# VH-VL binders against q0atu2: the designs that were tried, part 233

Target 1, 119 residues: q0atu2
Amino acid sequence: MLDKKARIRTSREYRNVFEKGKRLSGRFLIIYYVENALDNNRFGFITNKKIGMAVIRNRIKRQLRAIVREYQGQVKNKHDIVLVARAGIGKSSFEGMEKDYIAIMKKAGLFARNANKID

## First folded at step 11 (VH-VL)

Design y3 (framework fv_dusigitumab)
Fold by ESMFold2-Fast, scan of step 11:
Structure y3 (fold): chain C 119 residues (1-119), chain A 122 residues (1-122), chain B 111 residues (1-111)
Amino acid sequence: as target 1 above (119 residues)
Amino acid sequence: QVQLVQSGAEVKKPGASVKVSCKASGYTFTDYDINWVRQATGQGLEWMGWMNPDSGDTGYAQKFQGRVTMTRNTSISTAYMELSSLRSEDTAVYYCARDLGYDSGEFYFDYWGQGTTVTVSS
Amino acid sequence: QSVLTQPPSVSAAPGQKVTISCSGSSSNIGSNYVSWYQQLPGTAPKLLIYDNNKRPSGIPDRFSGSKSGTSATLGITGLQTGDEADYYCGTWDSSLSAGYVFGGGTKLTVL
């Protein structure tokens, strides 16, 4: 589980990331990200109705939080990052979402060290 | 089946711009990034940047930031790389390449265009 | 110019074995998977190895890859005259200039 301090919680905080941040799209995910003035990273998660019913959206949100938690040690410090699930994410596997996350984080320059499992 | 076909050779004067095209076929164009790599005569491969054909997002090597622009036209499955303020040092073969590595969270180029020779001379 | 270090040349006779090294740092080979590309004279590069040690369809078993720490190795057994080419390693670099980087290339001559 992500610590409370590692969560983006308020509408104002989400708005700040959307307005000031950069945007990068993957196959199943879009990230919005901006450097913060804090001592830690914060993550937000958005799943909209185009993905499917509440039970599907809640499953996706839990899986994305698990992925972020697993790779949080690789993320460069002092960033606010919002993950937005794209409409097609409901048809993806867990591994597919994980690989999409790794690829977009690397492209964004947000991974400081190896995020992939070494042989 | 997968093919990347590039535009023909270009001869440019210093200070001009060149725009190279790369037409994809045999797969869904928007599913994989297109990367651009150049090679000066007798020299090694030099990565220039990546372009996501679905979103239009790009990432450029620092050396080319401010001079390179990568775009696409999804209706004709074609990627473009425009390099401005050309210098004699930009004389090279320019390649487009498909990035299949996205499927593994990595980067690697499984299919390459045939290359476009760009000569910059006065 | 090249971030990854390869020997400039290697040579052997038909039927022999060669290895080509690729040396990097913690921000590139140490943190990411390595690929290898073959460039025959006058042609575009071709993917030989991806994800450190995997072969694309159509690449024979005599080509192999491995990675240890910040270095990678391409192995070629049963050398054929058609293997005479330039070989490049490549990987993502996670440093401040984040992007894809290639080795300087190794010219393989089959004597």
Scores: ipSAE 0.603, ipTM 0.877, lowest interface PAE 1.8, mean pLDDT 89

Design y30 (framework fv_dusigitumab)
Fold by ESMFold2-Fast, scan of step 11:
Order: sequence, then C-alpha cells, then structure tokens
Structure y30 (fold): chain C 119 residues (1-119), chain A 122 residues (1-122), chain B 111 residues (1-111)
Amino acid sequence: as target 1 above (119 residues)
Amino acid sequence: QVQLVQSGAEVKKPGASVKVSCKASGYTFTSYDINWVRQATGQGLEWMGWMNPDSGSTGYAQKFQGRVTMTRNTSISTAYMELSSLRSEDTAVYYCARDLGYDSGEFYFDYWGQGTTVTVSS
Amino acid sequence: QSVLTQPPSVSAAPGQKVTISCSGSSSNIGSNYVSWYQQLPGTAPKLLIYDNNKRPSGIPDRFSGSKSGTSATLGITGLQTGDEADYYCGTWDSSLSAGYVFGGGTKLTVL
C-alpha cells in the first residue's frame, strides 16, 4: 500500500528510531518517532507473537498500513515513525485502530494543521 | 456512576512542590486519559497536560514542561499531578478531567473532579 | 491571553436567546471538533457540547452548537436564571505547541 520510499525496512533504521526517538502509547498502538534528514516520512510496522497467530498478525499489519496510507498526507514532514501493535489489538475493530492512530498522532504533534484523509 | 475525587486544599511556600491526587471510580480507570486543567482566581481555564493511565505516557503544555509530572497508581485508580518550583502565579484551582474523546480520535472532557485549591504565598 | 477568542460577557432576560462566539484558526477550530463547557459559580466545569454539536445525556436541547470554518457558536434558547455561568469553548491545537486550548470564557448574566 505505501510507497517503497515511505517504508522503514532495515534493522539499523528501526534501531535508530527506537534509540533516538520519542515513545507514545495509545490503547492499541505504541509509536516511536524521530525527525529524519530526508524530505519525506517513513513508516515501520511491528506485530509480535503476543498478539496471536500469524494470520491475525498479518491482518493487523495490513490494516495498519491501510490506516497510515489514508492519513499520510497529514503527517508532518521529515519523520521516521514505527507503529508497534499492543497485545490487545487483536480484539479491536478497524475503526478502533483508526481512532487510536488519529489520537496518538495528534498527541505526538505529528498531524499537520488539518488531519484530512488523502483521497 | 463515574466520579473523580481530588485531594484537599494545599498552602505552599514559593519554591515548594505540590502533588494533587485524583481518585477515579465508576469506570475502568485504564480505559480513558486523565487531563489536568487549572484556573487562577478570576481567570479562565488553562490546560496543563494529559496522562494515559494504562501506559503512563504523558504530554504537557509547553508552559509547564520541566515543572509538571503526571503519574498514576493503577492499583488504587488514582492519578497524580505534581507541580514543582511553585510561584505566586501558580495559585489556582487544579482540576482533573476524564477524556472521553479518545473514542472518537478527538479530545473532550466529560467528567471533572471537584477541584483542588493550591495557594502559594509567603 | 487565550488562543481562542470569546466575548468577555453577554446578557439577556429570561426566555430570550443568546449566542456565544468562539474564534480560532486553521490549526485548532479549523482542523478539530469543538466542545463547550459550562461553569456555574464555585463549581467545576461541566461538558455541555462535544463534537461541534452533540449533547451529552442530561443536557437540554435548548443548548446547541455549530461550527463554520475557524469559528464555533454556542446557542442558548429559553434562557433561565440557572444558566448564569461562565462558558468556555475548547479544542485541540495541531500547531507546533500541540495540546488542548480553551477560549477566554464568556460570562452570561441573566437579568
């Protein structure tokens, strides 16, 4: 769903966000975020075994990417952001995950002036 | 019934710290953020910050960064707001409030504590 | 001073109608939902309106809210003496100082 350049892919890049970034926890999500030296935002996604079986983890990861894509135009430029799913996320609806994402991004100060969805 | 009950009035000297408590009942304490809002005598409402009782994550208004700390004790469903390096202009009523707007991805405070008067004077 | 601008006072007689304005910018009212809070003398604030125009259970329908662009309005019809209070608008501010902001408050006097 997301452009290749908008994705965090390497272990080194994830480590940088965890070590240098700020942390903010929501109901179903934790975000780690740090300014980057690029001209675009990059996103990473982590779903661990405490969430459930692979089929559940893959569904959650796919849904989180869809949510991030929908709102990516409202995220302030030049950030690396890693979303970590919390254990309880498997019990959430898509709408519940979306609302949690919006709330935590606003609290982090990462949503630009207007948090409209991209087309 | 949802209730937020705050600790009693405090009188402090300039330079001291104050820690206000807010005990929640009638709902699952960890499900909704607690916000802190103050009001100086004859003045308007001033937002201080939010605290997530499940994770312990916080966000503070820039004016209070470095002086405020928001914490909680989930075993007794109690939120705390500690303000340090008190000045006379910190004399105010301090409120805790539950953020129900989390459910909509927005922010609004549906239940408020009764307020705690903090007086800073020599 | 407050980020959101409200008139400092408004007054009317019992049974009349009043409106209280709340003016902001694109980073706050223009981007986020607005809430209104009523504060009776000596009491904690009470949520009156949320999500621009919704009422919590127990709030009578003579209280209404609306939002247009970067401004919001609280409407009160059929004024009662018990409505005499301070009224505050509030919303999230998405600017660099991300956080919740309140209007300066409007004192409603029912004469």
Scores: ipSAE 0.210, ipTM 0.789, lowest interface PAE 4.9, mean pLDDT 89

Design y31 (framework fv_dusigitumab)
Fold by ESMFold2-Fast, scan of step 11:
Structure y31 (fold): chain C 119 residues (1-119), chain A 122 residues (1-122), chain B 111 residues (1-111)
Amino acid sequence: as target 1 above (119 residues)
Amino acid sequence: QVQLVQSGAEVKKPGASVKVSCKASGYTFTSYDINWVRQATGQGLEWMGYMNPDSGDTGYAQKFQGRVTMTRNTSISTAYMELSSLRSEDTAVYYCARDLGYDSGEFYFDYWGQGTTVTVSS
Amino acid sequence: QSVLTQPPSVSAAPGQKVTISCSGSSSNIGSNYVSWYQQLPGTAPKLLIYDNNKRPSGIPDRFSGSKSGTSATLGITGLQTGDEADYYCGTWDSSLSAGYVFGGGTKLTVL
C-alpha cells in the first residue's frame, strides 16, 4: 500500500495534474504527469465503469497500486502522476499491466533505463 | 498545428478490400490513439474502432470484427484502416480522429481528418 | 439505429437559445462522460464539448453541456447562422463489448 503522503487525494490535486501535465498512452494505461514542488512523488488512480463491474475495477486498482509500489524507488522524484485505466485493461494479466506501466514510465523519462522492483 | 490528412477517394467492387491512410502532423504521433468513424450519405456517425500507435493495439466495434484491420507506420506518422469483403452498405465517408480522452471521458475526438469517400458499386 | 436518441431536428431564430437532448441508458450515458460534436455541411465533425460540460480551447461559452442520469443536453445561446449544422452526442457503451457510440444526430436550422 502506498504511504498517504504519496497519494493524490483531492479533486483539486487531480485537476492540477490534468490541466498542467503531460499525457502518454500505453496499451492498457494512460499517465498524466507534472513536476510538483514537494520532496516526494504522488500517485493517483482512475478506474471508470467502462472497464467493467465494481469487482473488476477494484481488482485493477489494487493491482495498479501494487505495481506502482514495487517500482516506487525508480521514479524520478518530485512528480504527481495519475494512472488512468483504459477500457481494455480488464482483459490484461498482472504481468501485462506491469509491462505497460514500465514501458510508459520509461517513455515519459520518469524511470531509469534499469528500473528495479522494491523488495 | 495538429493536422490529420487522409488519402483520396476510392471506388471498389463488392468483395474487394480498401485501405485508407491518415497522416498525422503537429504532435507526437505515438502519444494519442487514432479512431476510425464512418458516415453513409445522409446518415449518422458510426464508430469502427481505435488503434494505439505506440503499441499497435486495437479495439474494434463488434460489427466490424473480422473485416477491419487498423495498423500504423510510426516512421511516417501514418495510420491505416483496411476494410475487407466490401458490400454496398460500406459506401460511406471514412474519418480518422485523434483521441485526446482522459479521465472517465477517455474517448473524445479533438481533431479529425477531412474524410475519405469510399464507394462500393458494381 | 443508434443506441443514443436525439431529436432529428431543432430550429430557432438568430440570437435565441436552443437545447438538444441525448437520451441513453445506465450502460452508456449513465456510467460515462458525454461529448458533443458539430458537423457543418460537407465537413468533418468538430469537438464542441467533452467530459459532459467542458469546452476545448476556441469554443465560445455560448455552447454548454450538461448531464443528468441517463440523459445529456447541449445548450446553444445567441444563435448565429454559422451554427447551422448536425450535432452528435457520443459516449462509451459498456454493454457493447466496450465500444464508443454516437447519437443519431440533430439538424439545427437557424431561420
Scores: ipSAE 0.007, ipTM 0.547, lowest interface PAE 13.0, mean pLDDT 84

Design y32 (framework fv_dusigitumab)
Fold by ESMFold2-Fast, scan of step 11:
Structure y32 (fold): chain C 119 residues (1-119), chain A 122 residues (1-122), chain B 111 residues (1-111)
Amino acid sequence: as target 1 above (119 residues)
Amino acid sequence: QVQLVQSGAEVKKPGASVKVSCKASGYTFTSYDINWVRQATGQGLEWMGFMNPDSGDTGYAQKFQGRVTMTRNTSISTAYMELSSLRSEDTAVYYCARDLGYDSGEFYFDYWGQGTTVTVSS
Amino acid sequence: QSVLTQPPSVSAAPGQKVTISCSGSSSNIGSNYVSWYQQLPGTAPKLLIYDNNKRPSGIPDRFSGSKSGTSATLGITGLQTGDEADYYCGTWDSSLSAGYVFGGGTKLTVL
């Protein structure tokens, strides 16, 4: 799980990211992101009804939280970032979501060290 | 160290509801999802759904949608699974299980409760 | 019938090797990691393998897992009488009836 201070929790905070943030689209994910005035990053997750049933949407939110947590050390500090799942994500594998997340975060310039691909 | 302790056996009539509890200890209850799996006598394992104890988010197997409700009480580290409109074919052992795969975004169940036998007859 | 197909039974003598197959489709095994569970008579299942081929602490290396395409295999070498159990594969299914799915189970007899 992400620490509570690292989560976007209120409707107001989500709207702020959508209205003032930049947008980048990947294969399965869209990110909205804006610099914040805090000492830490915060993440939000949106899976809408177009993706499928609650079981699919909540599985995807869970997987996205795990991916974000794994790579949190590589993300540039002081950002609010909202991940929005695209309709096709319901058929994606965990690895597919992870690769898409890495790709869009690098393209956004949000990864501090440009994650090394050597594994 | 890690334990999931379930409530005792239940005998119910068709049409009734049953609520099974699963008390967790030995780890931070809100850190891992709880899944529910049932098994009829001599039959295989059947997944019913998951519940995230931190958010309360749930996901139910299609077969049980509309009849199952999964909840938790974080103050006592206890998960609940309530199955309504019971039929004779719901006679089974019901297990709760911790999902360690939550950490990797996958599903795999590393600790299981001892099981609760639910008998539906009349 | 289960979404994942396992043989209903396998048998071998002590000290021998056995393999248990688990066959699925692109929406389950083909797209997701596979786990294996051991269920001794009268007990709750126990995690034996996760992430296709990884063993939890305490599981001996006689147990191994692999995945190729839409099929997974559990291998057990040096069979012991204490290995008599039901074995289940499991994975997420991304189809319309999405959820976690188990194979039908394989009864292993050591005689």
Scores: ipSAE 0.056, ipTM 0.755, lowest interface PAE 6.0, mean pLDDT 89

Design y33 (framework fv_dusigitumab)
Fold by ESMFold2-Fast, scan of step 11:
Structure y33 (fold): chain C 119 residues (1-119), chain A 122 residues (1-122), chain B 111 residues (1-111)
Amino acid sequence: as target 1 above (119 residues)
Amino acid sequence: QVQLVQSGAEVKKPGASVKVSCKASGYTFTSYDINWVRQATGQGLEWMGWMNPDSGDTYYAQKFQGRVTMTRNTSISTAYMELSSLRSEDTAVYYCARDLGYDSGEFYFDYWGQGTTVTVSS
Amino acid sequence: QSVLTQPPSVSAAPGQKVTISCSGSSSNIGSNYVSWYQQLPGTAPKLLIYDNNKRPSGIPDRFSGSKSGTSATLGITGLQTGDEADYYCGTWDSSLSAGYVFGGGTKLTVL
């Protein structure tokens, strides 16, 4: 699970991202994103009933949170990012969602190349 | 001097697989994604997908999903693209290209390999 | 059938100016940066323009790019015989079939 501080929690915060943010669409995901004035990134997740039944939507939401958590260290700091699942995401594999996330984040300039490698 | 040097021409029968190599030099291999693009004779450029040489992560165009595999060997700075279940319409020149998507999230290919001709014929 | 539309050919004499259009939609050119690639006969493509209007080191200022809405344009002034090539626009397509897309290509003949 993502740290509580890394979550967008309020309707006002979601609205700010939608109104002021940039939008990029992938195969299964849309992201809306803006720089924030905080010391950390925050993520929001939207799955609607067009995706499928509650069990499918809940699975997708859990998988998206897991993907975001796994790649959190590669995301440039100080951004609010909302992930909106597209209708077709219910037909995707975990790997398919993960690849779509990486592609969109890279395209948005939110992934740093070789961000956290020290040895 | 940045260079991407590809393997030589291949002639394959329908149903076979082909594996094209792309050896990088003149830069840190793991710092930039490698994309694969093909071009049939007299036709335009067609993007196949990208591979991150640091992580090994890949993203394939839907048309090639299930038939293409992109890998790398970081010890020799070499990227590979394997295309299986070859058909006559896969006859093309295959290019590797470096993606200089540096912090901006853009996709653009600043250096290209010389191309590998793959001919699929019975 | 490319998702980005370019004219199939354009021709002009040395010293003249040409423009090559690239038309897309809101999911590609309308949402993302455009690049242009030059392919001389028998060679691999070469990056000519990136980020809509930027030139890589070594590309002369005779080449320019612009983007407005869902369309992009490549301009070439002071045409030289060495400019005879195929030109391709390219960008990310953010639709349900996400991926990098190229225009169909424009053959420039310098007469």
Scores: ipSAE 0.007, ipTM 0.564, lowest interface PAE 12.8, mean pLDDT 84

Design y34 (framework fv_dusigitumab)
Fold by ESMFold2-Fast, scan of step 11:
Structure y34 (fold): chain C 119 residues (1-119), chain A 122 residues (1-122), chain B 111 residues (1-111)
Amino acid sequence: as target 1 above (119 residues)
Amino acid sequence: QVQLVQSGAEVKKPGASVKVSCKASGYTFTSYDINWVRQATGQGLEWMGWMNPDSGDTDYAQKFQGRVTMTRNTSISTAYMELSSLRSEDTAVYYCARDLGYDSGEFYFDYWGQGTTVTVSS
Amino acid sequence: QSVLTQPPSVSAAPGQKVTISCSGSSSNIGSNYVSWYQQLPGTAPKLLIYDNNKRPSGIPDRFSGSKSGTSATLGITGLQTGDEADYYCGTWDSSLSAGYVFGGGTKLTVL
């Protein structure tokens, strides 16, 4: 599970990211992201009714949190990032979502580029 | 300040089509879905569908499937709703409305256009 | 016929309290957040309540919302003549006829 302080919690905080942040669209995901004044990253997850039934939305939300947690150490510090699941994500595999997440984060320049890190 | 400004009133004959515009300002146009809602004279609100201005994805209410098309032009932050094969029963005020569409704010319309009156008469 | 049921009208005197009900099913109100909209004569609807019980900035605390099971309620206290309007509940419907649905509307008269 993500650290509680690494989660975007309030509607106001979500709106701030949507209104002031940059946006990049992937195949199954859209990310909105903005630099914050904190010492850590914060993540939000949006799986709205347009995706499908609650059971599908809940599965997707859990899988996205797991993906974000797995790659948390690669993300540049001091960003608020909201992941919005697109229509069609319900047909994606876990691997498909993971691949899309990695591609978007790299394109956004949000993955840390540290030559001394061992993968 | 968030504003949605709609095109002016239209008078159409049965069988014609009408295209209503909705110009957004004061926010990032592609970050919020646009919904279309109509209200026939003396009747309640009726949801017609939503359009995602980023992707262009749409979903229409069953009643309007095959007659309605929702589009946008991102370069001018404008959404469009075109209704074809007009009948007298389509006489209504047509509204565009903004929707954030997320879990802890799922599907509510926080800002509305002023409305466009469409009259269908022979 | 709307899928969400509201009383067609309600009335009370200035300073009184009214409650407007909105009844649905497990596929709409039972599973999703409810919003309330106020429509003054000749104007576009205005968001009064979202997420069952939250007010947008600028909406006075005389307006409140609640949800229990498959029903939602809008409460208005300290009624003013300026509250005369049509009130609509709204929510997403997750059934086979999926989409946003509104209640039939309630006309509030302040006598």
Scores: ipSAE 0.014, ipTM 0.626, lowest interface PAE 7.6, mean pLDDT 85

Design y35 (framework fv_dusigitumab)
Fold by ESMFold2-Fast, scan of step 11:
Structure y35 (fold): chain C 119 residues (1-119), chain A 122 residues (1-122), chain B 111 residues (1-111)
Amino acid sequence: as target 1 above (119 residues)
Amino acid sequence: QVQLVQSGAEVKKPGASVKVSCKASGYTFTSYDINWVRQATGQGLEWMGWMNPDSGDTNYAQKFQGRVTMTRNTSISTAYMELSSLRSEDTAVYYCARDLGYDSGEFYFDYWGQGTTVTVSS
Amino acid sequence: QSVLTQPPSVSAAPGQKVTISCSGSSSNIGSNYVSWYQQLPGTAPKLLIYDNNKRPSGIPDRFSGSKSGTSATLGITGLQTGDEADYYCGTWDSSLSAGYVFGGGTKLTVL
């Protein structure tokens, strides 16, 4: 699980990222991202009803949080980043979601060219 | 058959607001983002922002922040773009465009509305 | 002053081939996929190329795209009079202030 200070918590904070942020779409994920005025990165996660039943949405959300946590050391500091799961993500593997996350973060310039897992 | 059909031409005075509509058909309206792009007379294309028709979330280009509002009505599959405090420099053709983006991992606009001419003159 | 640089015009005769360049930086073309749009006189733009080099259904194989480093090119072979139009490249700019950006456009005249 991500530390509470690394999580976007309020609807106002999500709205700020959507309204002022940049957007990039991956195969299974969309990210919205904006610089913040804090000393750390914050992440938000959205899985809507189009993905499937609550059990599927909850699994996806847990897996996305695990992926973000694994690679948090590779992310450039002082950003608010919201991950939105696309329709069809429920059929992807964990590795598929992980590859999509790495690709989109690198394309956004938020991630090192050569991504490494954090131990 | 995917179609985006926009409202008709508008003539406005400086300081007024204009609201352009974009009615979608031939696909699930809430599954694709709508982008707005304008083109001043004799000029190139300029991106204004996008709107997610499922959630209502928006992201506006910095130049238009504070003057533009993008909304939708899902019951009639229609997107709207409202631009306030109009100036003569806002005279342009305004387009809505669908963001497919899924397989590419990036933005691209596969279907466009026909455009709405907005003229701002005194 | 567009973020992406295109030549303002190109011209060629029917049956010939042309290339249109689009130059950017590491934060846009260097990091992201490029699309190309065709705008015939008096009409809305139409998607020609996406993901650097892919064609949507219905776009002839006379149109091709490529990307190298921070530049992209649109190639058109077997030019037809109906290809006379403005052509725009477009991509996402990953810098924190930009968003989606278009090139300044290239007017293709088929003589």
Scores: ipSAE 0.006, ipTM 0.567, lowest interface PAE 12.1, mean pLDDT 84

Design y36 (framework fv_dusigitumab)
Fold by ESMFold2-Fast, scan of step 11:
Structure y36 (fold): chain C 119 residues (1-119), chain A 122 residues (1-122), chain B 111 residues (1-111)
Amino acid sequence: as target 1 above (119 residues)
Amino acid sequence: QVQLVQSGAEVKKPGASVKVSCKASGYTFTSYDINWVRQATGQGLEWMGWMNPDSGDTSYAQKFQGRVTMTRNTSISTAYMELSSLRSEDTAVYYCARDLGYDSGEFYFDYWGQGTTVTVSS
Amino acid sequence: QSVLTQPPSVSAAPGQKVTISCSGSSSNIGSNYVSWYQQLPGTAPKLLIYDNNKRPSGIPDRFSGSKSGTSATLGITGLQTGDEADYYCGTWDSSLSAGYVFGGGTKLTVL
């Protein structure tokens, strides 16, 4: 999946993104994003209890990490990005989550290349 | 039947503001973004920005940043575009358009309003 | 000046075919799907092609689209008088100031 250095890990780092970052909502996802002072991107993932039971939340979080990993080469460098799953995401297909991610990342100006899967 | 119906023509003085409405029907208003596009007489199409009717999120073209505000009223399925500090160069037909591209992870406008003519003259 | 370059005009006789080009860069056409819009005189634009080569319901197969590298092409076969209109390509631009961009438009005249 994502390397340790590509993950937002601490409560302090999440708070920085929420307080200083920009916000964009999609159909199933919300992203919060801010430019960082590093040479790499970092991602965080939030799935709350309104989505459903732990089994559902864990599936969604795993699927979102897979999507982010697949498209990480297309994301403009030096950003901290937090993905927050909306309540309705549990009813979405994997493809639906993927399309939502692509759409919101493009809208945010965070995709530098074609958002379709690349080699 | 999907339909976007815009408010009527406006005549404004330089420095004034104009607010154009776009009433949606025939689909779930909050499911698709509304984009605004303008066209000066005899000129091409110029994208102004998008508005997410569910969240209220917006993004504006750099040229209009600071002068345009896009909002909505979900109870009446209506989108609004307000352009301030009007100049003669803002004389154009203003269109709202639904973005169906969300279903494919892309952007394209499948239904358009009929257009609202805005004339800025002293 | 538009970000995407189209010829200002094209013309052909009824029954013939025309192609309209749309040239961009890696940050727009090279990275995103292209759409085409038809604007009849005095009317709002109408979606003709989306996702490079797909037609909405109600659009005849005389209209086709393609994309190669940083360029896109709209093809119209069996040209009819009712096809006389302005045609615009459009796509997302992924550069620093992300947003939707249109070509400058091409006026199609049916001779």
Scores: ipSAE 0.295, ipTM 0.805, lowest interface PAE 4.2, mean pLDDT 88

Design y37 (framework fv_dusigitumab)
Fold by ESMFold2-Fast, scan of step 11:
Structure y37 (fold): chain C 119 residues (1-119), chain A 122 residues (1-122), chain B 111 residues (1-111)
Amino acid sequence: as target 1 above (119 residues)
Amino acid sequence: QVQLVQSGAEVKKPGASVKVSCKASGYTFTSYDINWVRQATGQGLEWMGWMNPDSGDTEYAQKFQGRVTMTRNTSISTAYMELSSLRSEDTAVYYCARDLGYDSGEFYFDYWGQGTTVTVSS
Amino acid sequence: QSVLTQPPSVSAAPGQKVTISCSGSSSNIGSNYVSWYQQLPGTAPKLLIYDNNKRPSGIPDRFSGSKSGTSATLGITGLQTGDEADYYCGTWDSSLSAGYVFGGGTKLTVL
């Protein structure tokens, strides 16, 4: 489970990332990301109704949080990152979501040089 | 200023296809989904489907499955809706509309095109 | 597939108040946010209310929305002749035939 301090919680904080951040699209995910003035990384998750019913959206949110948590030690310090699930994500496997996340984060330059950091 | 500008009126014969365009300006085209909604003369609004301009992903209302195709050309910020095997009951005004649902997690249409009248008659 | 029920028409005098109802079920209004759209004669619809009760920039506060259970209402105070239009509620339907659904529309006449 992600620490509460590692989550983007307010509409204002989400808006800041959308307005000032960079955007990269993967197969199943879009990330918006910006450097923050804090001592940690924060993650936000958007799964809107285009993905499917609440059961599907809740499963995807849970799986994305698990993936982010697993790799959080590899993410460069001081970033706010919002993951927006694309419509097609409902057809993806956990492995497919994980691969997409890794690919986007590497493309964004957000993974640290040393990939073997512990959580 | 956000604007969606649609192609002009079309008159088609039964069995033909029609392709309506919707050109976006004033925002990043790939950041917002485009929906298509139609309205027959004197009738209510009917949702046809949505299209993601970034991925090309689509979802169509069950009624239009197999007859509708929604596409886009990102180089000119233009969305398209093609309806095939036209019947007289397809006579309607067709609207494109922008979806800001990702921001709130919900589905709503903040800007609409002016509409394209499609008349199906022999 | 959803059935959102609106009265076919409402009317009142200038300066008066009207409310327009929109009734659905647990799979649509009961589970999802409601939006309202105004359509002036011969024009495209315009977003009036989103997320049950929020107004886009430029929409005056005499327009308001609310939701209770499986029903939503649009309130209009200080009626003006320029408010004569068709009003539609809309929401996502989470049933097996999932999609966006509109109410049947309400014609507002300002007498």
Scores: ipSAE 0.007, ipTM 0.589, lowest interface PAE 9.4, mean pLDDT 85

